VH-VL binders against UPF0292 protein AF_0905. Designs and how they scored, part 1

No score or structure here was measured in a lab: all are predicted.

Target 1, 124 residues: UPF0292 protein AF_0905, of Archaeoglobus fulgidus (o29357)
Amino acid sequence: MEDYKPFFEAIDELKEKSENGWVVVVEGKKDVRSLRAIGVSGEIVVFTGYASTADTLKDRKVIILTDSDAKGMEIEKGLVEALKTYGKIPDVEIKRKIFSNVRKEISKVEEISAFYEKISGIEL
Below, numbering starts at 1 at the first letter of every chain, in headers, positions and changes, except where a header shows other numbers; antibody chains aren't numbered by Kabat.
ipSAE, averaged over its two directions, is called F for ESMFold2-Fast, E for ESMFold2 and O for OpenDDE. V2 adds 0.75 times the mean of E and O to 0.25 times the DockQ between the complexes of E and O.
Where letters were taken out, [cut] stands.
Atom coordinates printed by the task and the answers are left out, and those that the model quotes come from them; centres of patches stay.

## First folded at step 1 (VH-VL)

Design a01 (framework fv_acasunlimab)
Fold by ESMFold2-Fast, scan of step 1:
Structure a01 (fold): chain C 124 residues (1-124), chain A 123 residues (1-123), chain B 108 residues (1-108)
Amino acid sequence: as target 1 above (124 residues)
Amino acid sequence: EVQLLEPGGGLVQPGGSLRLSCEASGFTFSSYAMSWVRQAPGKGLEWVSGISGSGGSTFYADSVRGRFTISRDSSKNTLFLQMSSLRAEDTAVYYCARETVEYSSGYYTFDYWGQGTLVTVSS
Amino acid sequence: SYVLTQPPSVSVAPGQTARITCGGNNIGSKSVHWYQQKPGQAPVLVVYDDSDRPSGLPERFSGSNSGNTATLTISRVEAGDEADYYCQVWDSSSDHVVFGGGTKLTVL
């Protein structure tokens, strides 16, 4: 992937929504570190279970940002269903946009910061 | 310095009740999810129950569901486990443990543990 | 219900490297944590998130996790490392914390 405009646009959307009160859900603390490094400044919650995470976030605007692999997709699907029981629809499109044009390069959220640094030429 | 102190335990007959407590100090108690983990004599670790920092979410292992109640009092920095309908199989050292990630909804990893409280259920 | 399998015991000579395994279906997709428990004491976190270490713990402890096996590696083993070691994951499908059965490390 030589055209990285969609990737940067997705990261900018993530940062904007995070700054405006959306809670980002990730799989682990390595993912938190990666997102902080690229300037995601809002609340980030580490996924601990479908029921526990959904109950914590039932009144919040949520972005699900799990890895683009089988396990990450399983967690995303389960958390979407759990949040739906509270009448909430999380954002899963940002994740799709981030990974859709860089599938051959990265598939894990923890890899985003190093990849961003590599293709932007900016020291993080 | 982070500390978790578990005062007391006890001997209880089958079918009886007992409340465990865990007094926290050295950190912002309400920001951390907490769990109870037990260990039967000569056996391994078994997760029992967990509670979010706010106390709004509680979780239980299948073996204790409906019999045990986890709760917390942020004004006293204390975690509780109310145990009822106790069975011989509940005999164990009970540890309270703190979640490693502040503001996590809980149950990943435990960076600090209480000293453990022995609960013996026998006739 | 998710199950973690550990060997019941591992023996190693002082100064050698000990490797304690933790087997689980697709465990490489989970974050694995390791605890050390000495006789009569509470467990102590020695490795978390597969390979990270808590501050203040010896750098001789390291971890890895891929496929169906996670491994705790203790280099330059000392007599004081003799203990029970437990691996632990959080299982998203059951919303349960799962511990392995424990491995007794004996330093001969």
Scores: ipSAE 0.007, ipTM 0.574, lowest interface PAE 11.4, mean pLDDT 85

Design a02 (framework fv_acasunlimab)
Fold by ESMFold2-Fast, scan of step 1:
Structure a02 (fold): chain C 124 residues (1-124), chain A 124 residues (1-124), chain B 108 residues (1-108)
Amino acid sequence: as target 1 above (124 residues)
Amino acid sequence: EVQLLEPGGGLVQPGGSLRLSCEASGFTFSDYAMSWVRQAPGKGLEWVSGISGSGGYTFYADSVRGRFTISRDSSKNTLFLQMSSLRAEDTAVYYCAKDEYVTVSGSYEYFDYWGQGTLVTVSS
Amino acid sequence: SYVLTQPPSVSVAPGQTARITCGGNNIGSKSVHWYQQKPGQAPVLVVYYDSDRPSGLPERFSGSNSGNTATLTISRVEAGDEADYYCQVWDSSSDYVVFGGGTKLTVL
């Protein structure tokens, strides 16, 4: 089998930062449900556009957690630029750490919880 | 238009020192991680060192750790590689390369732009 | 230390399809990026995140990544595609950028 330790460590880092005041930005409501299911307890914001999302988050520590595909990367880059206008640099590394270790299995944030349940053997 | 210009290079005797520079334009320099990648004559690409946008995180290949120091000056939009205790095996064309991601931890994905390369020859 | 293996050379006739492989233990779980380097020039990104292409590059370039092998595919090969091609991953366990050894593509 695959070695999923890096994946679990990345999820743990996400949960810890979320609990400690970092806001997680996702693309949609299914992503929110997925993250809640695995224990992400802090604030999660659904992306609504570059300017509107950046304005909402201008005073916050931000983790961008969009899908690991071309569209998700496009949204990430645009949001990074928008947050830059407020002097903010978001965390984009957690997403890379999560998906780089399971890229063959999943590429969407909404898939994380089902995959986590499957490989951990823990019912969510 | 993104540009990376490398004016440094030259012939250095073993045990000598040399500082390479890479002048960046066309993007917000301090927001992007950067790397040095080298290529020995007739050989492949080898990653040497990387630095986060803030300069707070630096990474080195085992072959150069303790001998090379990567740094950046955001006021001049310039990346540096200070090389000391040079060996014949360090003879290579050195490229500066821009990370496509804005990174706070220094993790790298891929290099979207490269400098033209600077030849460093270490020989008696 | 993570290692990427590429064949040293691949030959193809003009108009045919070239396939350049990049072997790595469980590479399908990593993101693979590809660079083209012509003689005397700096590398140029041609494929990123396994299969995505930078704006302005020909659609003849494509990529895939599964299991232990990633592949760069160049369809309808032209003389101008002659170059060295390098695959690359970031290995999170070692905090290292890893390049393959490179493949020289020769057209006719």
Scores: ipSAE 0.006, ipTM 0.543, lowest interface PAE 14.0, mean pLDDT 84

Design a03 (framework fv_acasunlimab)
Fold by ESMFold2-Fast, scan of step 1:
Structure a03 (fold): chain C 124 residues (1-124), chain A 122 residues (1-122), chain B 108 residues (1-108)
Amino acid sequence: as target 1 above (124 residues)
Amino acid sequence: EVQLLEPGGGLVQPGGSLRLSCEASGFTFSSYYMSWVRQAPGKGLEWVSGISYSGGSTFYADSVRGRFTISRDSSKNTLFLQMSSLRAEDTAVYYCARDLEVYSGDYAFDIWGQGTLVTVSS
Amino acid sequence: SYVLTQPPSVSVAPGQTARITCGGNNIGSYSVHWYQQKPGQAPVLVVYDDSDRPSGLPERFSGSNSGNTATLTISRVEAGDEADYYCQVWDSYSDHVVFGGGTKLTVL
């Protein structure tokens, strides 16, 4: 039996920060829908390139929530460096908390809502 | 009733300017991403521009970048498209459209304006 | 620039099933939306996020999206389904909404 309490706690932290003005950056629109389904209510921005996305977010508090695969980690690293040029440090820890506790089950943000539904027994 | 109303387009000469407006009612306008989509006579749909719910992010199709400016006024529940350096190829029916989800750019357009004809000719 | 390809026309007999395809490189990783447009009218959203249906629309409309092809399926086609149908995605790499060229559905 796996302990999913850390996963749920990470989702709650994401929701709280989102409600308090943090902008969540994702890779695509399926990711947006997944996060909305689990109750993420604040602003979500889709990644459009390093310079473009960083310029859009230069005045905002940012949570980077890309996939936990090679491409997602590359995008995270590049976006962290791009935001750093504006003096901004994004939150990358929420993503690590979400995926570290479900390593063998899911690696994509778009999979979070279906997985959440599966382990919570709640229909979304 | 959720509605987007476009007051009307116009006839403008090449090189001229025109401002389109789209008035929202029946929903919290300030919570939604909005877009402009156009359709040339007998042609398909072409996305023109989009704006975030706060107005802090704007997006443009390559064909209009540098010539068109999208903006919004939450006090008036109105979306605008300022068109400059107009060309004959900009002749189209222009629709304003609402994104499906609050506070995000899902770009699934669930509510559309009735469309406004813009004709660019001499 | 990302491109979506649709057949220009599809014909189907009343009561049969119409299938309208939307081709795109790795389109299965995008969220595909579908619109119905009748002459002189604004488009109407009929399927969003690949397979979800807006409230109030008939169950006859459904969608799928996998690999390089998304499909709009209209079951038990009626004369009133004659229209142009457009697929659409948001391309996050270019900051663009992309529409397919449209498919004219003719019922017999």
Scores: ipSAE 0.007, ipTM 0.580, lowest interface PAE 11.5, mean pLDDT 86

Design a04 (framework fv_acasunlimab)
Fold by ESMFold2-Fast, scan of step 1:
Structure a04 (fold): chain C 124 residues (1-124), chain A 123 residues (1-123), chain B 108 residues (1-108)
Amino acid sequence: as target 1 above (124 residues)
Amino acid sequence: EVQLLEPGGGLVQPGGSLRLSCEASGFTFSSYAMSWVRQAPGKGLEWVSGISGSGGSTFYADSVRGRFTISRDSSKNTLFLQMSSLRAEDTAVYYCARDYYDILTGYEYFDYWGQGTLVTVSS
Amino acid sequence: SYVLTQPPSVSVAPGQTARITCGGNNIGSKSVHWYQQKPGQAPVLVVYDDSDRPSGLPERFSGSNSGNTATLTISRVEAGDEADYYCQVWDSSSDHVVFGGGTKLTVL
């Protein structure tokens, strides 16, 4: 069948970093709830614009977790550049690890909790 | 499957006390905020109280503040509502509900509800 | 305290479209959720975050939210849609969940 170990390991890494002070940036409110449902407990910030979001996060460790579609990639790229103006380099690898192994099944952050529930056998 | 079971209710005299419980199963209980919502006979839904997943934050409607106490026990996957100084106007069906609460965004909605338990306050 | 206003009742013929409004000051800046309640039953979530549907719910249910009015739209109404409908928001100023007064939908 499918090997979902890399997906679960990426989710565990996300949870660990979130718990240890990393701020997760998402596109919208549905994404926040999806991540909360799977146990992401730290600070999550909804993207409100490149300059405003980067200014809010300039002193923080940041994980960018936008969708794996064209719009999500555009937001990721723009936010990376905005944060660079403050000398900060966000984590974009966790997103790649999460989606790289499940691109045929999901591409949106809001879909993570339902997919996690489906393949783990845990009701969320 | 997600289930919220409310095992009882009751008839209580004005000024009395009653504790409601809601047994959760089928999900990671500590990852979700929980609420109590009531409905008086023939009336609409009224939010009563909410508690964060960790239990560190509690919220109350003005009508019950100081009289009701919400709590949870993660080891038993159970939500509680301790009701004191009950009044006739507290007569209602009480629902426990699972909510998505995010302190950062301020969003909260109820995706699963218990069957409801009737609390009647009369002499 | 924040208040949500709903019409007490709405009537619609089978196969037509029902629209239930939820009025609130600057409600378009908030997330609105909708619940269906049939007699003797617990409420059921039918729309969340203004316009999203829970998995398994008919596509006939949809929502919108802008300015001072949110709307629940039920297309191709069926007799089984007859119920009370409640809108709901989170009021961050008071840390309270606020429900509308409810709207009774009557199918014919």
Scores: ipSAE 0.000, ipTM 0.545, lowest interface PAE 12.8, mean pLDDT 85

Design a05 (framework fv_acasunlimab)
Fold by ESMFold2-Fast, scan of step 1:
Structure a05 (fold): chain C 124 residues (1-124), chain A 124 residues (1-124), chain B 108 residues (1-108)
Amino acid sequence: as target 1 above (124 residues)
Amino acid sequence: EVQLLEPGGGLVQPGGSLRLSCEASGFTFSDYAMSWVRQAPGKGLEWVSGISGSGGYTFYADSVRGRFTISRDSSKNTLFLQMSSLRAEDTAVYYCARDTVYYESGSVEYFDYWGQGTLVTVSS
Amino acid sequence: SYVLTQPPSVSVAPGQTARITCGGNNIGSKSVHWYQQKPGQAPVLVVYYDSDRPSGLPERFSGSNSGNTATLTISRVEAGDEADYYCQVWDSSSDYVVFGGGTKLTVL
């Protein structure tokens, strides 16, 4: 019904980068479960505050994967600014690619696995 | 519905070989990783081996590494475990199990469907 | 090598709540899955990702995981719940599936 190729391509990019040492930052444990269910295998860190999270990740390659809602965008912007103080620019494009074509269906990271299962026809 | 049928098994002498098979139906076999899990009489569950959906990644328990080989045939929807240099300690019911990770994942997560199990007895 | 510790047995009266623990170093950072196995049968998944339940499973089963202990909770226990229960994790540092030793739940 819709073209979900960009969504699947963004998920594949996420999985590849995660496997190759990028740390994925999420808001909570349900987000971790959702990403594990679709095959994200690398390190995933739950956001605990701007300064503490940025300090933990200052020497790491980072993907910010917060929800596509007001709170998630606020956390993303704040963490981007905190990481910039260490000279680091995190990846925020993967989140944009994941949600850009499916905003009418899902807006939360925790929803990705159930949605992926639904549109792929594969049981997770 | 999802079904896993294990027609192999039997009595074999120490040092012998045996191939187990697991015939899958009711889902897209090549999209799922698969594992073998065994249970010695009166003992607990022990993971033996796992294989990715693509067959590109294989995993082995230390107790069987170098003696057992996991493989799959997507054209027949069948999982195999080739067992060699069998020992009395390998006596167990062997279960094939469907792993919930996707096609190219480098991890094993959890098992949502199990075969009925096949008894392998290694005795002189 | 990562290890999961379960009590070998737990006894409970019908209608009471059974709690089966699974101990592991920093197990709260891992995802814990639980299986039920009745005599002569293959294991059945009852809880996955710490607290999620497969469709069609009795609502009486629930799970939690924090710190060094994960717990499977069975409320309003019935005779039919008598079985062996196993916890399981994936240890990403060793690429290994780890099972607990199993807990025999007796309903008396």
Scores: ipSAE 0.008, ipTM 0.549, lowest interface PAE 16.0, mean pLDDT 86

Design a06 (framework fv_acasunlimab; at its last look DockQ between E and O 0.18; V2 from the best seeds 0.00; counts 0 for: pae E 13.9 > 2, placed apart)
Fold by ESMFold2-Fast, scan of step 1:
Structure a06 (fold): chain C 124 residues (1-124), chain A 123 residues (1-123), chain B 108 residues (1-108)
Amino acid sequence: as target 1 above (124 residues)
Amino acid sequence: EVQLLEPGGGLVQPGGSLRLSCEASGFTFSSYAMSWVRQAPGKGLEWVSGISGSGGSTFYADSVRGRFTISRDSSKNTLFLQMSSLRAEDTAVYYCARDTYEYVWGSYDFDYWGQGTLVTVSS
Amino acid sequence: SYVLTQPPSVSVAPGQTARITCGGNNIGSKSVHWYQQKPGQAPVLVVYDDSDRPSGLPERFSGSNSGNTATLTISRVEAGDEADYYCQVWDSSSDHVVFGGGTKLTVL
């Protein structure tokens, strides 16, 4: 676990913020399954387009949790700009903390739960 | 066991009103977004309206906007569709349907459907 | 208004593979869901998010989605697969659920 302590700390921060009213935005339903499996209990919104997603979230505290690949970064950038039109600044740091510590192993949100199970030794 | 039960429909004259209900059981009702989908006799599926788990967001097809109102009552685990200014082209079987994932909004895909209730609009 | 186009009918022999297409402008950027409907019954979800299957559904059902076409593939077709099949997306620009016109699958 000492090699993966930052990963676990980032997951704990995600869980804590989710439980305290932050809405997590993901790309798809597999991502929802992955986050639920590791104990993310709060509201999750599946990205449906920049304008529609931003309008839904304009009054909310937002964590953007898209994949760390090119498409995921494009969606993150576009959604950040859309939310700025409502005066909102989403959290993109949690995603950076999660993936920067495990870049060689996973790059997709849907992979988090299986990886978490593997390195924690806990059956999910 | 997840169930969505729709207790009947009816015959209504053009310009009339009718309220449909969908009784949910076997899951935490308030955690799931719900929709109404209709199907005219011999025709395909047409989405009518959707509502978030909290009831805070509602959506309507252009053909029914201003005439239909979707609502929910978490204390009764019941979804409603209040239909007003009914037209002959509203004649259809109406299905209630549950969004696939708990506490998720925005993608509207349906894992469980009611049995459907026939609404006939004619003189 | 966003439009999904399906062939009105597809015929296939038992044991063969049926392919039902769903055409839409840049549909590969959307999540496509598929429903099976038998006469007098409510629709049943058979594929969601392009390629995932609900628990308990046969592995014979699969999906793909790229460019302007999504496809539902039913391998080793059985007589019991005769039904109408509908594709569906969420159109974020209009905040509408959009269904295709439906395809009648006939197993001969």
Scores: ipSAE 0.016, ipTM 0.645, lowest interface PAE 7.4, mean pLDDT 86
Fold by OpenDDE, look of step 2:
Structure a06 (fold): chain C 124 residues (1-124), chain A 123 residues (1-123), chain B 108 residues (1-108)
Amino acid sequence: as target 1 above (124 residues)
Amino acid sequence: EVQLLEPGGGLVQPGGSLRLSCEASGFTFSSYAMSWVRQAPGKGLEWVSGISGSGGSTFYADSVRGRFTISRDSSKNTLFLQMSSLRAEDTAVYYCARDTYEYVWGSYDFDYWGQGTLVTVSS
Amino acid sequence: SYVLTQPPSVSVAPGQTARITCGGNNIGSKSVHWYQQKPGQAPVLVVYDDSDRPSGLPERFSGSNSGNTATLTISRVEAGDEADYYCQVWDSSSDHVVFGGGTKLTVL
C-alpha cells in the first residue's frame, strides 16, 4: 500500500488547492460526483468548449483534471492553449500525480472515488 | 417547482426586431446558465444562444451572431433574446432552457425547458 | 461545422427494444445528451453525459457512446414512448451546441 502514498498525497494536494480557491476543470458530471465523494469541496467546472471554458476561468487559478486517455489529453492540451491566450498557466501536474501513481488501474476521473475507497479499505 | 415562461413571440416583418423574454421561477435564477433553442415548423432543434449564470459570458450560433443578443436581469429572474434583422428562416418556436449546472455554462445539457413561444417572420 | 447524424425514423413493437443512433466524428470523445419531444410539447432531457438518467426517468432509458456512434436505448417500449428523439453535444472547436436531426420513434 506504500505504493499508493503518492496517489493520496496528490489527492490531498487537490483538496487543499480546491479549498484555497483553485478551480478544478473536469470533463463531465460523473467526474464532479467522483471528486465530491472524496472530499473535493471547491469550485468544479465542467468543460464546455475551449473558448468558453477559458474565458470563464481566465482570471482564476485553474487545475485541469481530465481523464488520462486520448480524449482527456486532447481536452487538456486544447484548454491549456486556450488559457494561454489570457496569459493563464493551469496546473496540469496534479492530474499527472494522480494517474501516474495508480498503475493504470484507473484512467478516468469518474473512477477516482471508487478507487480511493477500494484502496483505503484495503489499508484498514 | 422550476418554471420557465416565454412571452414575447409574435408576427414580425423581415428586417424587423423582436424581444423575447423568459421568466424563471422555482430556482435561484442567477446561479444557472440559460440558453435559447429554436425549432422551425416541422424541423429539428437548433441552438441559438447561451449565457452564463453571471451574465458575463455569452455565446451565439453562427446563424444569429451579430443579429441576436442574449441577456438576463437577475432582479427580475428574466432571460431575454433581442432579435434584430429578422429573416424568414428565423421563424420558429423559441424555447428557453436551463443548464443543469450552476453559475458557469458547464453542463451544456438542458434539464428544464419552457413551453416555447412562436416567432413568425413574414411579410 | 460539427454534424450529428440520426436516422429519420425507427419503428418498434410494444415490449421490444428501440435503439436510436447518433453518429458523429469521434463522438465518443464528447458528452452526448438525449431529449424526447412529443407533439406540441417542449423537449425533455432523458439521458445526459452519455449514460446518466435524470431523476424520475425510468430505467428503460439508457445511453452509450463510443467511437463514432452514440446510442439511446429504450427497453420494453411503450406506446407513450412514441416521440421524436434528439441527440446533442457541445462542439469544442466551434463552441456550438449541436443537435442531431432527430429520430421519430414509432411504436407499432
Scores: ipSAE 0.020, ipTM 0.640, lowest interface PAE 6.8, mean pLDDT 91
Fold by ESMFold2, look of step 2:
Structure a06 (fold): chain C 124 residues (1-124), chain A 123 residues (1-123), chain B 108 residues (1-108)
Amino acid sequence: as target 1 above (124 residues)
Amino acid sequence: EVQLLEPGGGLVQPGGSLRLSCEASGFTFSSYAMSWVRQAPGKGLEWVSGISGSGGSTFYADSVRGRFTISRDSSKNTLFLQMSSLRAEDTAVYYCARDTYEYVWGSYDFDYWGQGTLVTVSS
Amino acid sequence: SYVLTQPPSVSVAPGQTARITCGGNNIGSKSVHWYQQKPGQAPVLVVYDDSDRPSGLPERFSGSNSGNTATLTISRVEAGDEADYYCQVWDSSSDHVVFGGGTKLTVL
């Protein structure tokens, strides 16, 4: 049996921050749908470009939750650099915590809700 | 339950003005980009204008730029379209429409629509 | 600016498959959305992001998008599918939403 406690704790941290005004940035609408299904209730923004996304988020607390793959890492890196221009440091550690224990099974944010349901037994 | 209600509309002479409203309920209004889409009698859908959830970004079709102003009031969950310098070609049913999951930018896929309100520009 | 082209009408017998095309220059690089509109009613979204279905829509509605053509496919067509169908994209070059001209689906 896999030990998924760290995964659930990271999801709880994500939900708590979302409730407290942190904006979550994702790659696409399927990611939004996945996060809503597991109870992320705050603001979620879909990435559409480094400068434009950073400009709209420059006064916000930001969590970057892109896929745990090469493209997702590229987007994360570029958005971190863009937000740095405004003196903002986004949270990139929640993503690491979510995927670190489960990277053999999922790598995309859109997969989180189905995986959560599978390992928790909770019907979403 | 998501609802979009467009009271208003009416008959206006060419060159006149009219303000449309769309009252939203059943969702977090400020989280969604919104648009106005119109349909002239017997014709297809034409996008008119869009506005971001809370970013203050506004967009206009070329046919209405400079004559129409889109706005929103989050305290009243209401989307507005101020129309000025109206022409006969502006005669249409006007729908308000909600973009899906995107707070700041939409992919502009409209998952909920109002029932529409008729604007007639005629002498 | 960006133009979407749809056939004005498509006719199909009940139980058969209808295919409604939406042509556009390099439309395969865009996300295509499809709406159904029945007389006197507001449009309803039936396919989004090329091939995804909103909750509660029948599996009979599907979509594809590649190259210069997106296609809405309605399998096992029923009389209740008779409607106008519109494709739509966001064009980032103009910051405009663009609709196709619409296709009237007639079930014979």
Scores: ipSAE 0.000, ipTM 0.561, lowest interface PAE 13.9, mean pLDDT 87
ESMFold2 (binder alone), look of step 2: mean pLDDT 91; pTM 0.940

Design a07 (framework fv_acasunlimab)
Fold by ESMFold2-Fast, scan of step 1:
Structure a07 (fold): chain C 124 residues (1-124), chain A 121 residues (1-121), chain B 108 residues (1-108)
Amino acid sequence: as target 1 above (124 residues)
Amino acid sequence: EVQLLEPGGGLVQPGGSLRLSCEASGFTFSDYAMSWVRQAPGKGLEWVSGISGSGGYTFYADSVRGRFTISRDSSKNTLFLQMSSLRAEDTAVYYCARDLWFGELSYFDYWGQGTLVTVSS
Amino acid sequence: SYVLTQPPSVSVAPGQTARITCGGNNIGSKSVHWYQQKPGQAPVLVVYYDSDRPSGLPERFSGSNSGNTATLTISRVEAGDEADYYCQVWDSSSDYVVFGGGTKLTVL
């Protein structure tokens, strides 16, 4: 698809919220690397388990940004339930917005930077 | 070519103040986080402070929190470190450094030449 | 706060392999970066993200990171490799950049 405006808008929203104190949760180091490359500048935390991650983030505003595959969705659901125990509702909409418009092209967070470079023409 | 230039340092008495600056060129300054790293004579590297590209986030080592203030001016491509209530143990060469990745993946790909700050009476 | 432990010195003969360790609790879950510093000079990045190398650096420099120990490996050591080497991580719990104490590599 030629219209990538929703993808870029979702990335911009991610960057803005990250700068404003939202903590981004990812699955691994490659995901952190990818998000840094496109300008996500705030705190990023690697998932270490449902209870441990939720306890660490119970007083924070949270964006869950796991892969758009079965494992990533399982981690997202479990972390949402763990955070609800502390009365917290994380942002899962940004992930949906990012991947819903490019789902046939990429499904992993670690792939975002290379894809962003490819469609924007900007060297990262 | 990426360059970080640190003009001047100085001799300051204990309890005094000094402002360091670091002038950046060769890259889009506001796209990168920046840090100050110091090294006491004959000692190792110690991270002092960091600031995000936007300037919205600042971080400080416990040893300098409340005494030092990091800031940046994107219109001048300049990083600053305002140092107050200086102590003898603040004596060091201060380096500014570009952070290619901020936070969890912070590392420094370019460094300034270093500026000597001596705190002595 | 998080602490990185390096041996204060390592000696190696020219042409041999030098290994400089960086110890930290569960350091394998972090990204480790390495710097070389020669007398009177600013540090230079030699390894980042555990094992990646900046463009233009010799393949003789490599890194690994697992469990509680990260290692900088310099193969076929040359006199020009003599320097202080520092490892570095980010500690998210304290929001600090942490450096190891440094290792002086002597080529004899």
Scores: ipSAE 0.006, ipTM 0.537, lowest interface PAE 14.9, mean pLDDT 85

